VHH binders against Probable tRNA-dihydrouridine synthase (dus). Designs and how they scored, part 30

Target 1, 316 residues: Probable tRNA-dihydrouridine synthase (dus), of Aquifex aeolicus (o67533)
Amino acid sequence: MNFKKGEVILAPMASYTHSAFRRLCRRLGADRTYTELISAVGVLRNGIPMKLAYFTEEERPIHIQVFGSNPEEIAQASVVIAKELKPDFIDINFGCSVPKVLRNKAAGYMLQCPPLMGEVVKETVEALKPYGIPVSAKIRLGFEKDEVERIVEELQKAGVSLIAIHARTAKQGFSGKALWHRIKEAKKVASVPIIGSGDVKSWRDIERMFEETECDGVMVGRAALSNPWIFKEFKEKRDIEVGLKERMDFILEELSMMTEYMSREKACAEIKSQIVQILKGVPNSRELKTYIVHAENCKELVKRIEEAKERELLYA
Key: E = the ipSAE of ESMFold2; O = the ipSAE of OpenDDE; V2 = 0.75 times the mean of E and O plus 0.25 times the DockQ between their complexes.

## First folded at step 12 (VHH; framework vhh_8fcz_2)

Design z6 (from y1 with S100E; at its last look DockQ between E and O 0.95; V2 from the best seeds 0.00; counts 0 for: pae E 2.7 > 2)
Fold by ESMFold2, look of step 12:
Structure z6 (fold): chain B 316 residues (1-316), chain A 121 residues (1-121)
Amino acid sequence: as target 1 above (316 residues)
Amino acid sequence: QVQLVESGGGLVQPGGSLRLSCAASGFTFSDTWMNWVRQPPGKGLEWVSGIDPSGGSTKYAKSVEGRFTIIRDNDKKMVYLQMTSLKTEDTAVYYCARDEPGFTQPWFDYEGQGTQVTVSS
């Protein structure tokens, strides 16, 4: 229903894909966005974390991503979110495998038990029927062993509407290579749209993933942090050179938007990680990066960003 | 080093009561949310209850609300779970957990072996 074949999607990335970044990527051509992952227990114990869940209409279609270890918890948290925020999808994270997630037996931990993944989706789909909000899932190939065909079959039998596949196992984390041919094999057993993900580094990789896997959409992760223009590059089928001034303007606009849903001090602290990422596209930027992110307060941070912009103007 | 030592589990009849205890050390106990989580046989981990640092705010999973009470004693660095009206569905290994510091959302640190609760006729 609410998916168009050929979409290029901004991947959910903790610490990075908050509302401001999602909006900027939408303006640059991303077709669909996901919130950062939201703890089901956190919703049930503390209420909806608006800093993470905040979105504007510009960000639709929007998936609010939840994670947890328990089918009932995930389903009930999803109902709380659906009632209050009415996202286009509730997305279930089955892919994250960092140590704290595994200690909590959540998300990627469940790849060890495909029937449990099916239970989570089925309970969530059933709980969301009164609200008409579909369930999507973001998975990996498996935990240690690749079981992606079985996982896809369990999820679609359970009523999932859309599956995004990062073509690595949970144990790999981000090591090794993404095995794109496994996305193609998953597509063969799928009766729902499949979004391919993993090692998409350029707009040409987006084309290559569509061609090699026959997936229905392509998800861009880390490459979008250093080059959010990748979406525009794909739409225009060309490389886009983006200099220091434009990258700093992006950061200033992002910072301004962040104050809509967090304090100025929090925004200034959090934007530093994005500054590090976006400066990766600038040659020999280590000392500039250090200078900017060591600002002791918001006023100094903005001043140092503006200084960087002014230096570029001298060479235009 | 964080240590959480659970005790008080056992075999109990449906409708019965049981009180779990958790002795905590290795962190600033009075500044941290404390929680009980459980793992039923062959199932994943599920959150049962939480209590804020002051003891003034208590929260419960829907499945145990009205039957379980979480209590803390900051002087003794203890957290308890008073369980009443027990059901066979409450059979699980119960773990004591703290919120991991430095995060906006709750992430549970638990280190103990847990304590087995079995509710059976």
Scores: ipSAE 0.485, ipTM 0.820, lowest interface PAE 2.7, mean pLDDT 91
Fold by OpenDDE, look of step 12:
Structure z6 (fold): chain B 316 residues (1-316), chain A 121 residues (1-121)
Amino acid sequence: as target 1 above (316 residues)
Amino acid sequence: QVQLVESGGGLVQPGGSLRLSCAASGFTFSDTWMNWVRQPPGKGLEWVSGIDPSGGSTKYAKSVEGRFTIIRDNDKKMVYLQMTSLKTEDTAVYYCARDEPGFTQPWFDYEGQGTQVTVSS
């Protein structure tokens, strides 16, 4: 599906934005979703990691996000994915700044060489033509030096259809303040839609980003983990108070959905990180968090979550 | 400390053969997936081949499939790459890389200086 101006998108986040979470965010009003970053080499060596790539129609429009260091590898992996899963977009990650990724000269590391980024996009675009799947890119302002205009221009020349910009350098990681004005400047040189991201913490921030940067879409990351209702808040232009019971119900539903693409025990192990995030919105929930995440098995975890629902008044 | 020491590189003519070696130490070699990666001049890192801990399963990049063979000796903690029918585009610095433990996706840990392979007439 083609991008529409004004979309609010769920950002790709490693270990969080799996199918269940994406679906729930879609139900709450997210207009578009991204998978976690998938290794091109991994796809070629081991096949498509379905834990990461699995999606339902409810999640569309969906971008399957691929990363790597080699244009040919990325293009080949993208074709494999396109052929088998038929996403709405293949997204190339040029933004991840995790050390292990950078050590492999992948993702955000490539921001050091815009021409190489262009080559990646060009090869991928060409390879995906038979499938009719467009290519998007997720970028930062640069690796160390801000070169966002140059990067945008290079990607456009290469045939990118959509660009998401996290308004930080790779070296900054998540430190400091995102420079929204740089998104605005990037938009001036862009002929493709621009999605802004970085330091979006509320539905009001979403509005502000649209206004201040004139971006075409807004991507919400970490704020969605603790408050996935942010999408609904934006749609309805109001604050929504979500209590402990509703949050726990969210978690239980997510857990149930996760069993579609992983074992129950694995799901229970992984959902703990989401529990930590979603409880950030609940006052005085530290003890509850500790109690729930220290469950020894899935049965105990679910029991403790259910108990938490019944004790809502203690934490409200 | 993890150590990976590559050797065996050199200058060869197109169509020639070369055998690379990697000596591994500082980790449980027999439990680790091993790889060869290469970096051509002016290009990014490219995965070449991988072999599972037992040596029973091997994988190759499309560009080298049918020409390269990866093998390992767990007793000696060695990984080899037999290269045949070498092409000019195979020119690169070759690195031995282990899969980082605990990850679902292959993350390459390479510590060596690599070995230069140059294919030229």
Scores: ipSAE 0.786, ipTM 0.918, lowest interface PAE 0.6, mean pLDDT 95
ESMFold2 (binder alone), look of step 12: mean pLDDT 82; pTM 0.835

## First folded at step 13 (VHH; framework vhh_8fcz_2)

Design g1 (from y1 with W107F; at its last fold request DockQ between E and O 0.83; V2 from the best seeds 0.82)
Fold by OpenDDE, fold request of step 14:
Structure g1 (fold): chain B 316 residues (1-316), chain A 121 residues (1-121)
Amino acid sequence: as target 1 above (316 residues)
Amino acid sequence: QVQLVESGGGLVQPGGSLRLSCAASGFTFSDTWMNWVRQPPGKGLEWVSGIDPSGGSTKYAKSVEGRFTIIRDNDKKMVYLQMTSLKTEDTAVYYCARDSPGFTQPFFDYEGQGTQVTVSS
């Protein structure tokens, strides 16, 4: 589906934005979702990692996010994905700055060479024409030096249809403050829709970003982990107090949904990281967090989550 | 300390053959996917070939499929890349790379200096 101005998007986040979480965020008002990063080489060597790529219709419009270092590889992998899964977009990641990715000269590393980024997009766009799937890109301001205008222009020339901008350099990672004014400047040179991201911590920040940068969409990352209701808050333009019980219900639902594409045991292991995140929104939850995540098995985990629900009733 | 030492590169004419070797040490070799990647001039890092820990499964980039053969010797902790019908486009620095441990997707650890392969008439 085509991008609509004013969308609030769930950001791709490794280890978090799997299908279950994306679905739940969609239910809470996210307008668009992205998969976690999928290695182009991985797709070509091992096949599509369905744990990462699996999605339901509820998650649409969905961007399957691909990263790599080689234009041909990325294009080929994208075709494989397009053919089999028919996402709404293929998204090329040029923003991830984790060391393992950078060491492979992929994603954020490529910000050092905008022409190469252009080649990636160009080849991918061309390769995906038979499938009618557009290409988006997720970028940062630059690798070390901010050159976001140049990057945007290069990608546009290459045929990108949508650009998400995290308002930090790759070198910054998640340190420092996101420079929202740079999103505004990027927007000035953009002929395609621009999604702003970085330091969006509340529904009010979403509004502010729209206002200050004139971006066409806002991507919410880390804030959605601790408060997936941020999307609903934005839609309703109000703070929503979410208690422990509701948060635990969210987790239980997520866990249940996860079993659609992974084993229960794996789901129970992985959901613990989400529990840590979602409890950040609950005051004085440190002990509870520790108690829940140290469950020895799925049965115990669920039991402890249920106990947490009851705890709220006792202290409410 | 993880070490990957490549050798066997050189200058060869189109249609020629080369055999690259990689000596691995400092990690559990027999449990790790091994790969060859290459850095062509002016291009991004390209995956060339991979071989599973047992050696029973091999994978190739489309660009080299049918021409290159990856082999491993777990006893000797060696990986080889037999290259035949070489083309000018195969010119690159070739690196031996292991799959990074702890990841579900292939990230490559390539610690060596690589070996230069130049295909030119």
Scores: ipSAE 0.907, ipTM 0.964, lowest interface PAE 0.5, mean pLDDT 96
Fold by ESMFold2, look of step 13:
Structure g1 (fold): chain B 316 residues (1-316), chain A 121 residues (1-121)
Amino acid sequence: as target 1 above (316 residues)
Amino acid sequence: QVQLVESGGGLVQPGGSLRLSCAASGFTFSDTWMNWVRQPPGKGLEWVSGIDPSGGSTKYAKSVEGRFTIIRDNDKKMVYLQMTSLKTEDTAVYYCARDSPGFTQPFFDYEGQGTQVTVSS
């Protein structure tokens, strides 16, 4: 199976893990990446949303992530995607719990019914057999109460090839703490690789999650937004100090890559959220962040980014 | 204040026909994709059909293609679903839904109680 024990993975994150960001994280040592989540109904009604689904060979192994509420819809959308794009995996999102998703009874909503999750995976696995593309799943511990062992058993019986577990329930959202010991318990009943996720904030947390849970891989989410170098830090087993210049260079390169699959103006609008995130690693950056993201157009945005680089060099 | 009111359901025999109606108000109807979504007994939601704001593009789930026709009347703010060659598996509560504003992928807003279609011999 195209999974190596010990991998450190970039988590799928809506609005953030588009092609450019995935490529940069791969270059920094991420072993595997996932697209943002793609609506199964959206694929069936509107066709593949290429802005979300675009990837390059550098990004492999790549999971194209789908979500939905209906097993047949998810399976059909997965076939459409697999035929056109041939990803390494189709991943099914069973974790997203934002209100609009839950009102549509999709993704994290299905944690309330493990047999339905199994049905989704089984139908998708069967539909993808002619294309040779395995199915992975990204889950949480449960919806309101923790049912992770039952969920793992249902998914592996259904033919899932790999499971990523965020160690919180859907109702927790991001509140409380990720319960890493529950990943270890899920690993005990698993016959497929388990990727651990939740509250991994540093390269030392990556080591600690491997040690505490015995998971087969570790997934890094929000921490990668403010510190994409976390992957390199883990590979090199050391802290890496990254100043304002290197962070702005990262943004400029990301912006350049984004124009391969979206307009320059769209890219400039969307990169602002990543600028906010990457500046969190810069001391006393609140005013700088505001200055840069309040740019009125793409030309001004790039100018302000270049100004930030120059100011660091002047006062370093 | 969005309002969607479904009607026209009933009991029909397999092979029969039925026309569902949806009256819409409280939003700019002519700017919005409209959809039919159904919930079979004891099961989850299933997208059935969609129609773009102009009425020029209609889309159907494979399970209903060739049997169902979605129609809109922007002057009357109405959406219809003309169903023919009905099968037992078409039994469901049918909901009219608009695409939620503010998203690049479809999310559906439901407002009504739906209308029951029962296909039984």
Scores: ipSAE 0.719, ipTM 0.902, lowest interface PAE 1.2, mean pLDDT 92
ESMFold2 (binder alone), look of step 13: mean pLDDT 82; pTM 0.831
OpenDDE, look of step 13: ipSAE 0.854; ipTM 0.944
ESMFold2, fold request of step 14: ipSAE 0.719, 0.675, 0.642; ipTM 0.904, 0.892, 0.880
ESMFold2 (binder alone), fold request of step 14: mean pLDDT 82, 82, 82; pTM 0.829, 0.829, 0.832
OpenDDE, fold request of step 14: ipSAE 0.896, 0.907; ipTM 0.960, 0.964

Design g2 (from y1 with W107Y; at its last fold request DockQ between E and O 0.83; V2 from the best seeds 0.78)
Fold by ESMFold2, look of step 13:
Structure g2 (fold): chain B 316 residues (1-316), chain A 121 residues (1-121)
Amino acid sequence: as target 1 above (316 residues)
Amino acid sequence: QVQLVESGGGLVQPGGSLRLSCAASGFTFSDTWMNWVRQPPGKGLEWVSGIDPSGGSTKYAKSVEGRFTIIRDNDKKMVYLQMTSLKTEDTAVYYCARDSPGFTQPYFDYEGQGTQVTVSS
């Protein structure tokens, strides 16, 4: 099994955790990464979406995350991916509950039927045996009501190798608080590694989650978007002050890497949301954010990013 | 108002043929992938076939490849599913679905009640 107790993991986040961002987080100390979620039917109809599935060896261990509503489709898509890309895991998303996904009865919708979740995992595990690629699952506590112990039992009976738990229900979305004690209860019934997730906002929260839940790994989500250095902070057990120049250098490097798997124009459009996120750590950045993201084209965008780097060196 | 109206289902013996129709309105039909999805008795939805906006690219689930043909008529705003060599496993309610606008991966919009296909001897 390719998992080491004590890992700190970059959570999959749609629109954000593409190859470039995953590589940079790996360099900053993330122990494991996941692709954005990939539609099983999309793989079967259109082929593997390389913008979403592209990864480099530096991103290993890598989970390619799939979602769908049909066990056979998920298993078939997983085989297509496994043959072509040979990831370390195929991960099944049982947590996403955005309206379009739920209307297609996929991902978080299936939390309403733990036996169906088990069926999905069992079929995928069986289909992947010839390739030697294990199956992981990312779940929530339940759909509306917390059923996490039953869900864990169904998944491990089906042959799952690793479970990440966001300690909220699907109905909560991101409202309320993540109930970390429920991760501890899930760990009590688990015979596979459990990764804890939800409301991890600092490197100190990573320590606290390990201590309170006894989980085997900790997953960092949105906090990594504004502070990718959180992984290094945890490894070094200290706060790391990151100024505007270093944040903009991160963005420039990310942008350069993005052009390996998407057009430069698309990369420049997409990086804007990451720029917004990374500037949250910079005091009085509202005007700078607006200036940079309103660039009319890639050349202007890069120019404005370079200008922002100069601000840190100017004393005005 | 998006509208998709399926028709043409019925009872057919194994090995038989059937043609399903879907009349579409309320959206820019010629810019949209169209799909057939089905729901077998007591089971979830299963994607069957898709056809791109121009009609130049057709795709099929492995279970129906070689037996089913998806066709579109952009002038009439119609999608068809020509089914041949039908099997009992093809028994399902068949739905016509469009790709939801604004996404790079297929998410399906359903508006119709579907049409029942029953393959039984």
Scores: ipSAE 0.637, ipTM 0.878, lowest interface PAE 1.7, mean pLDDT 92
Fold by OpenDDE, fold request of step 14:
Structure g2 (fold): chain B 316 residues (1-316), chain A 121 residues (1-121)
Amino acid sequence: as target 1 above (316 residues)
Amino acid sequence: QVQLVESGGGLVQPGGSLRLSCAASGFTFSDTWMNWVRQPPGKGLEWVSGIDPSGGSTKYAKSVEGRFTIIRDNDKKMVYLQMTSLKTEDTAVYYCARDSPGFTQPYFDYEGQGTQVTVSS
């Protein structure tokens, strides 16, 4: 589906934005979703990692996010994905700054060479033409030096259809403040829609980003982990107080959905990270967090989550 | 300390053959996927081939499929890449790379200096 101006998007986040979470965020008002980062080489060597790539119609429009270091590999992997899963977009990640990724000269590493980024996009766009699937890109301002205008121009020349900009350099990672004014400058040279991201912590920040940068969409990352209702808050333009019970219900629902594409045991193990995040929005929840995440098995985990629902008054 | 030491590179004419070797140490070799990756001039890092821990499964990039063969010896902690019908486009620095442990996707650890393969008339 085509991008519409004004969309609020759930950012891709490793280990969090799997199908269940994406679905729940869509229900809460997210307009678009991205998969977690998928290795192009991984796809070619091992096949599509369905844990990462699995999605339902409810999650559409969906971007399957791919990263790599080689234009041909990325294009080939994208074709495999396109053919089998038929997402709305293939998204090329040029922003991830995790050391293991950078060591492979992939993703954010490629920000050092905009021409190579262009080649990746160009080849991918060409390869996906038979499938009618457009290519988007997720970028940062640069690797170390801010070159966002140059990067945007290069990607546009290559045929990108949509660009998401995290307003930090790769070297910054998540440190410091995102430079929203750089998104604005990027927008000035862009002929394709621009999604802004970075330091969006509230529904009000979403509004501010739209206003200050004139971006076409806003991507919400970490704030959505602790407050997935941020999307609803934005839609309704109001603060929504979400109590412990509702948060635990969210987790239980997510856990249930996760079992559609992984074992229950694995789901129970992975959901603990989300529990940690979701409880950040609950005052004085440290003890509860510790209690829940130290469950020894799925049965105990669910029991402890259910118990937490009954302790609303203690953590309100 | 993880060590991966490549050897066997050189200058060869198109159509020629080379055999690369990699000596691995400092990690549980028999439990790890091993790979060859290459850095062509002016291009991005490219995955060439991979072999599972048992050696029972091998994978190849489309560009080298049918021409290259990856082999491993778990007793000797060695990985080999037999290259045949070499092309000019195969010119690159070749690295032996292990899958990084603890990840579900292949991230490559390549600690060596690599070995230069040059295919030229």
Scores: ipSAE 0.905, ipTM 0.963, lowest interface PAE 0.5, mean pLDDT 96
ESMFold2 (binder alone), look of step 13: mean pLDDT 82; pTM 0.828
OpenDDE, look of step 13: ipSAE 0.857; ipTM 0.944
ESMFold2, fold request of step 14: ipSAE 0.611, 0.609, 0.625; ipTM 0.867, 0.869, 0.877
ESMFold2 (binder alone), fold request of step 14: mean pLDDT 81, 82, 81; pTM 0.826, 0.828, 0.829
OpenDDE, fold request of step 14: ipSAE 0.890, 0.905; ipTM 0.957, 0.963

Design g3 (from y1 with F103W W107F F108Y; at its last look DockQ between E and O 0.90; V2 from the best seeds 0.00; counts 0 for: pae E 2.3 > 2)
Fold by ESMFold2, look of step 13:
Structure g3 (fold): chain B 316 residues (1-316), chain A 121 residues (1-121)
Amino acid sequence: as target 1 above (316 residues)
Amino acid sequence: QVQLVESGGGLVQPGGSLRLSCAASGFTFSDTWMNWVRQPPGKGLEWVSGIDPSGGSTKYAKSVEGRFTIIRDNDKKMVYLQMTSLKTEDTAVYYCARDSPGWTQPFYDYEGQGTQVTVSS
């Protein structure tokens, strides 16, 4: 599954972009999805974490995202995953910068050493050649200092097939604003497709990022959690109004799919954060959110979700 | 306060042996995966070995399998790494680390100074 210029992509987001959510976003028009990040050491020590790595054919093209601190670890873990699961890409996370990840000298920490990033990609590309699976990378502009052109050049030289750029430094986290012009500058030195990311909040922002940066694809992160319909909105070039009933139907379908790869009790616990997200901006939803997420068990959770749907029907 | 104190490093010829020790305190040691991780000069952190809470499951990086042995003593709250057939590539600062509580994938708490292992002619 080669990359097609103009794609709109669901970003990897820890705790959120499991199989069910990726499938639903694909159905709503996302062109490509990524798993949550998977620890290379976790794979080597514990085996493939199937809750994180599980996907169905509907989710292709799929990137399985790996992170770590060491070229050999990442390459070895990638081979284990590629051999068993045969994703369309192995993606290497060089962007995550939460304190624990940085303390473990992984992911975004490596932005401090572009040659090491290159070595990671080179070793992984070489290790995956027998399996025919290309390597992609997800990066930021740099660690503290913006070095994005240097980083792109190192990754290309190492054989990366596709680069996604979140237009902030690792030190910024999510503070400040994404500097979209830096994606444009990265595109100028790139010989591989560039996906732009950062502060894409609406389907109109997707158009604006394509226009301003000339990137080859646009990645949507947190906005997709509260509005998975953003992909359909972009495809249809219009706002789509989504009421409470449709939002709750989305959640019920997601919950049903989640039980294919995790226990029902884990699914009911994990879905609560998505319920909060999908109800953002719904008028007078504060009490409803509290009511639903304080359910004592799965049966009560589903009952309360169904009750919310019925309240909308009384006004339809 | 969590403490992990490494010792036993030194300068060794290729082919030599060393035994690293780690004294742990400040947490429930017997409930926790313990690990050795290392940082070679100019490189990132590298996982070396892990041992489950009971000591019944041991895991090793491919680069050290067959040469290194991880051992724990829950009564003494100690972790050891017996290293043999050392190579120049094993040169690094070695850290004892526990799996960080509250995370679904392994993240390491390595709070000690580490112990330097140098393998050189």
Scores: ipSAE 0.519, ipTM 0.827, lowest interface PAE 2.3, mean pLDDT 92
Fold by OpenDDE, look of step 13:
Structure g3 (fold): chain B 316 residues (1-316), chain A 121 residues (1-121)
Amino acid sequence: as target 1 above (316 residues)
Amino acid sequence: QVQLVESGGGLVQPGGSLRLSCAASGFTFSDTWMNWVRQPPGKGLEWVSGIDPSGGSTKYAKSVEGRFTIIRDNDKKMVYLQMTSLKTEDTAVYYCARDSPGWTQPFYDYEGQGTQVTVSS
């Protein structure tokens, strides 16, 4: 599936953007999805981690996101993924700034060497030619120094088809303010579509980013965790009030869907983090959050979520 | 403290052989997946080989499969890499690395200085 201008994309987020969540966001109006970051070497050592890579047709167009430090490994892993899962894109992560990832000289660490990034993309593009799967990249402005124009140019020369830019340096992580004007500057030197990302907190911010940066797409991250309806809000150009009941229904649906690719016990454990996120949109929900996430088992968790639905009036 | 000390590197001609050694300490060695990784000049880290805690399962990168052999001795807390039919492209600094605990995907915990392997005619 070809990228279309004006798309609003669900950002890849580790531990959150699994298949169930991606599907639900698609239903709410997200135009494109990304998997969590998948280790190239992991694929080569152990095979495709299906907990991370599993997806349904509802999630398309989908980018399977791969990270690593070695061009050959990334290319080989990408081929394995392409052959078996046939995603719409292979996405190379050059943006993750988690310390352990950086210590492995992977992802955001590679922003220090745009030529090496280019090599990764080039080799991956070549390797994927027989499968007809394009390569995208998710980048930051740089590792420590902002050099986004240089990076964009290098990736384009290498044959990248789409670039998502988080408007922070790797060193900044998630601190400070995203520099949207840098996305605009990157767009000026880009011959491929540019997706803007960073500090998108509302559907209005999405509009603003399009206007201010002239980017071709907008990627929504953390805001989607607490408000997955942001995609619908954007599509309808209005605020949507989502009550506790609807939020809990969302969680229950997500949990149900998660059992398609993991055990119920694991799903119940993992969904707790999402519960914390989605309750951020509910006033005075701190005690409720604590009560739900301290459930001792899956049965109790579901029970407490159901109980929460009945308490909607208390939080209205 | 976790310590990994590599040795056995050197200069060798194409087609030659080397045996690398890694001495591990400071963690429960017998419960940990061990790896060899390498960093070629101007390139990032590349995974070479891995061995499970029991030594019953081994994995290799495609580039070294059939030429390299990884072995471990849990009693001595040692990991070895027997390299044969060495090629110029095998030139790199080689590191012994354990899988990082707590991760669902393989991350390397390497603490050593590595050992230089140079394959040149």
Scores: ipSAE 0.688, ipTM 0.881, lowest interface PAE 0.7, mean pLDDT 94
ESMFold2 (binder alone), look of step 13: mean pLDDT 83; pTM 0.837

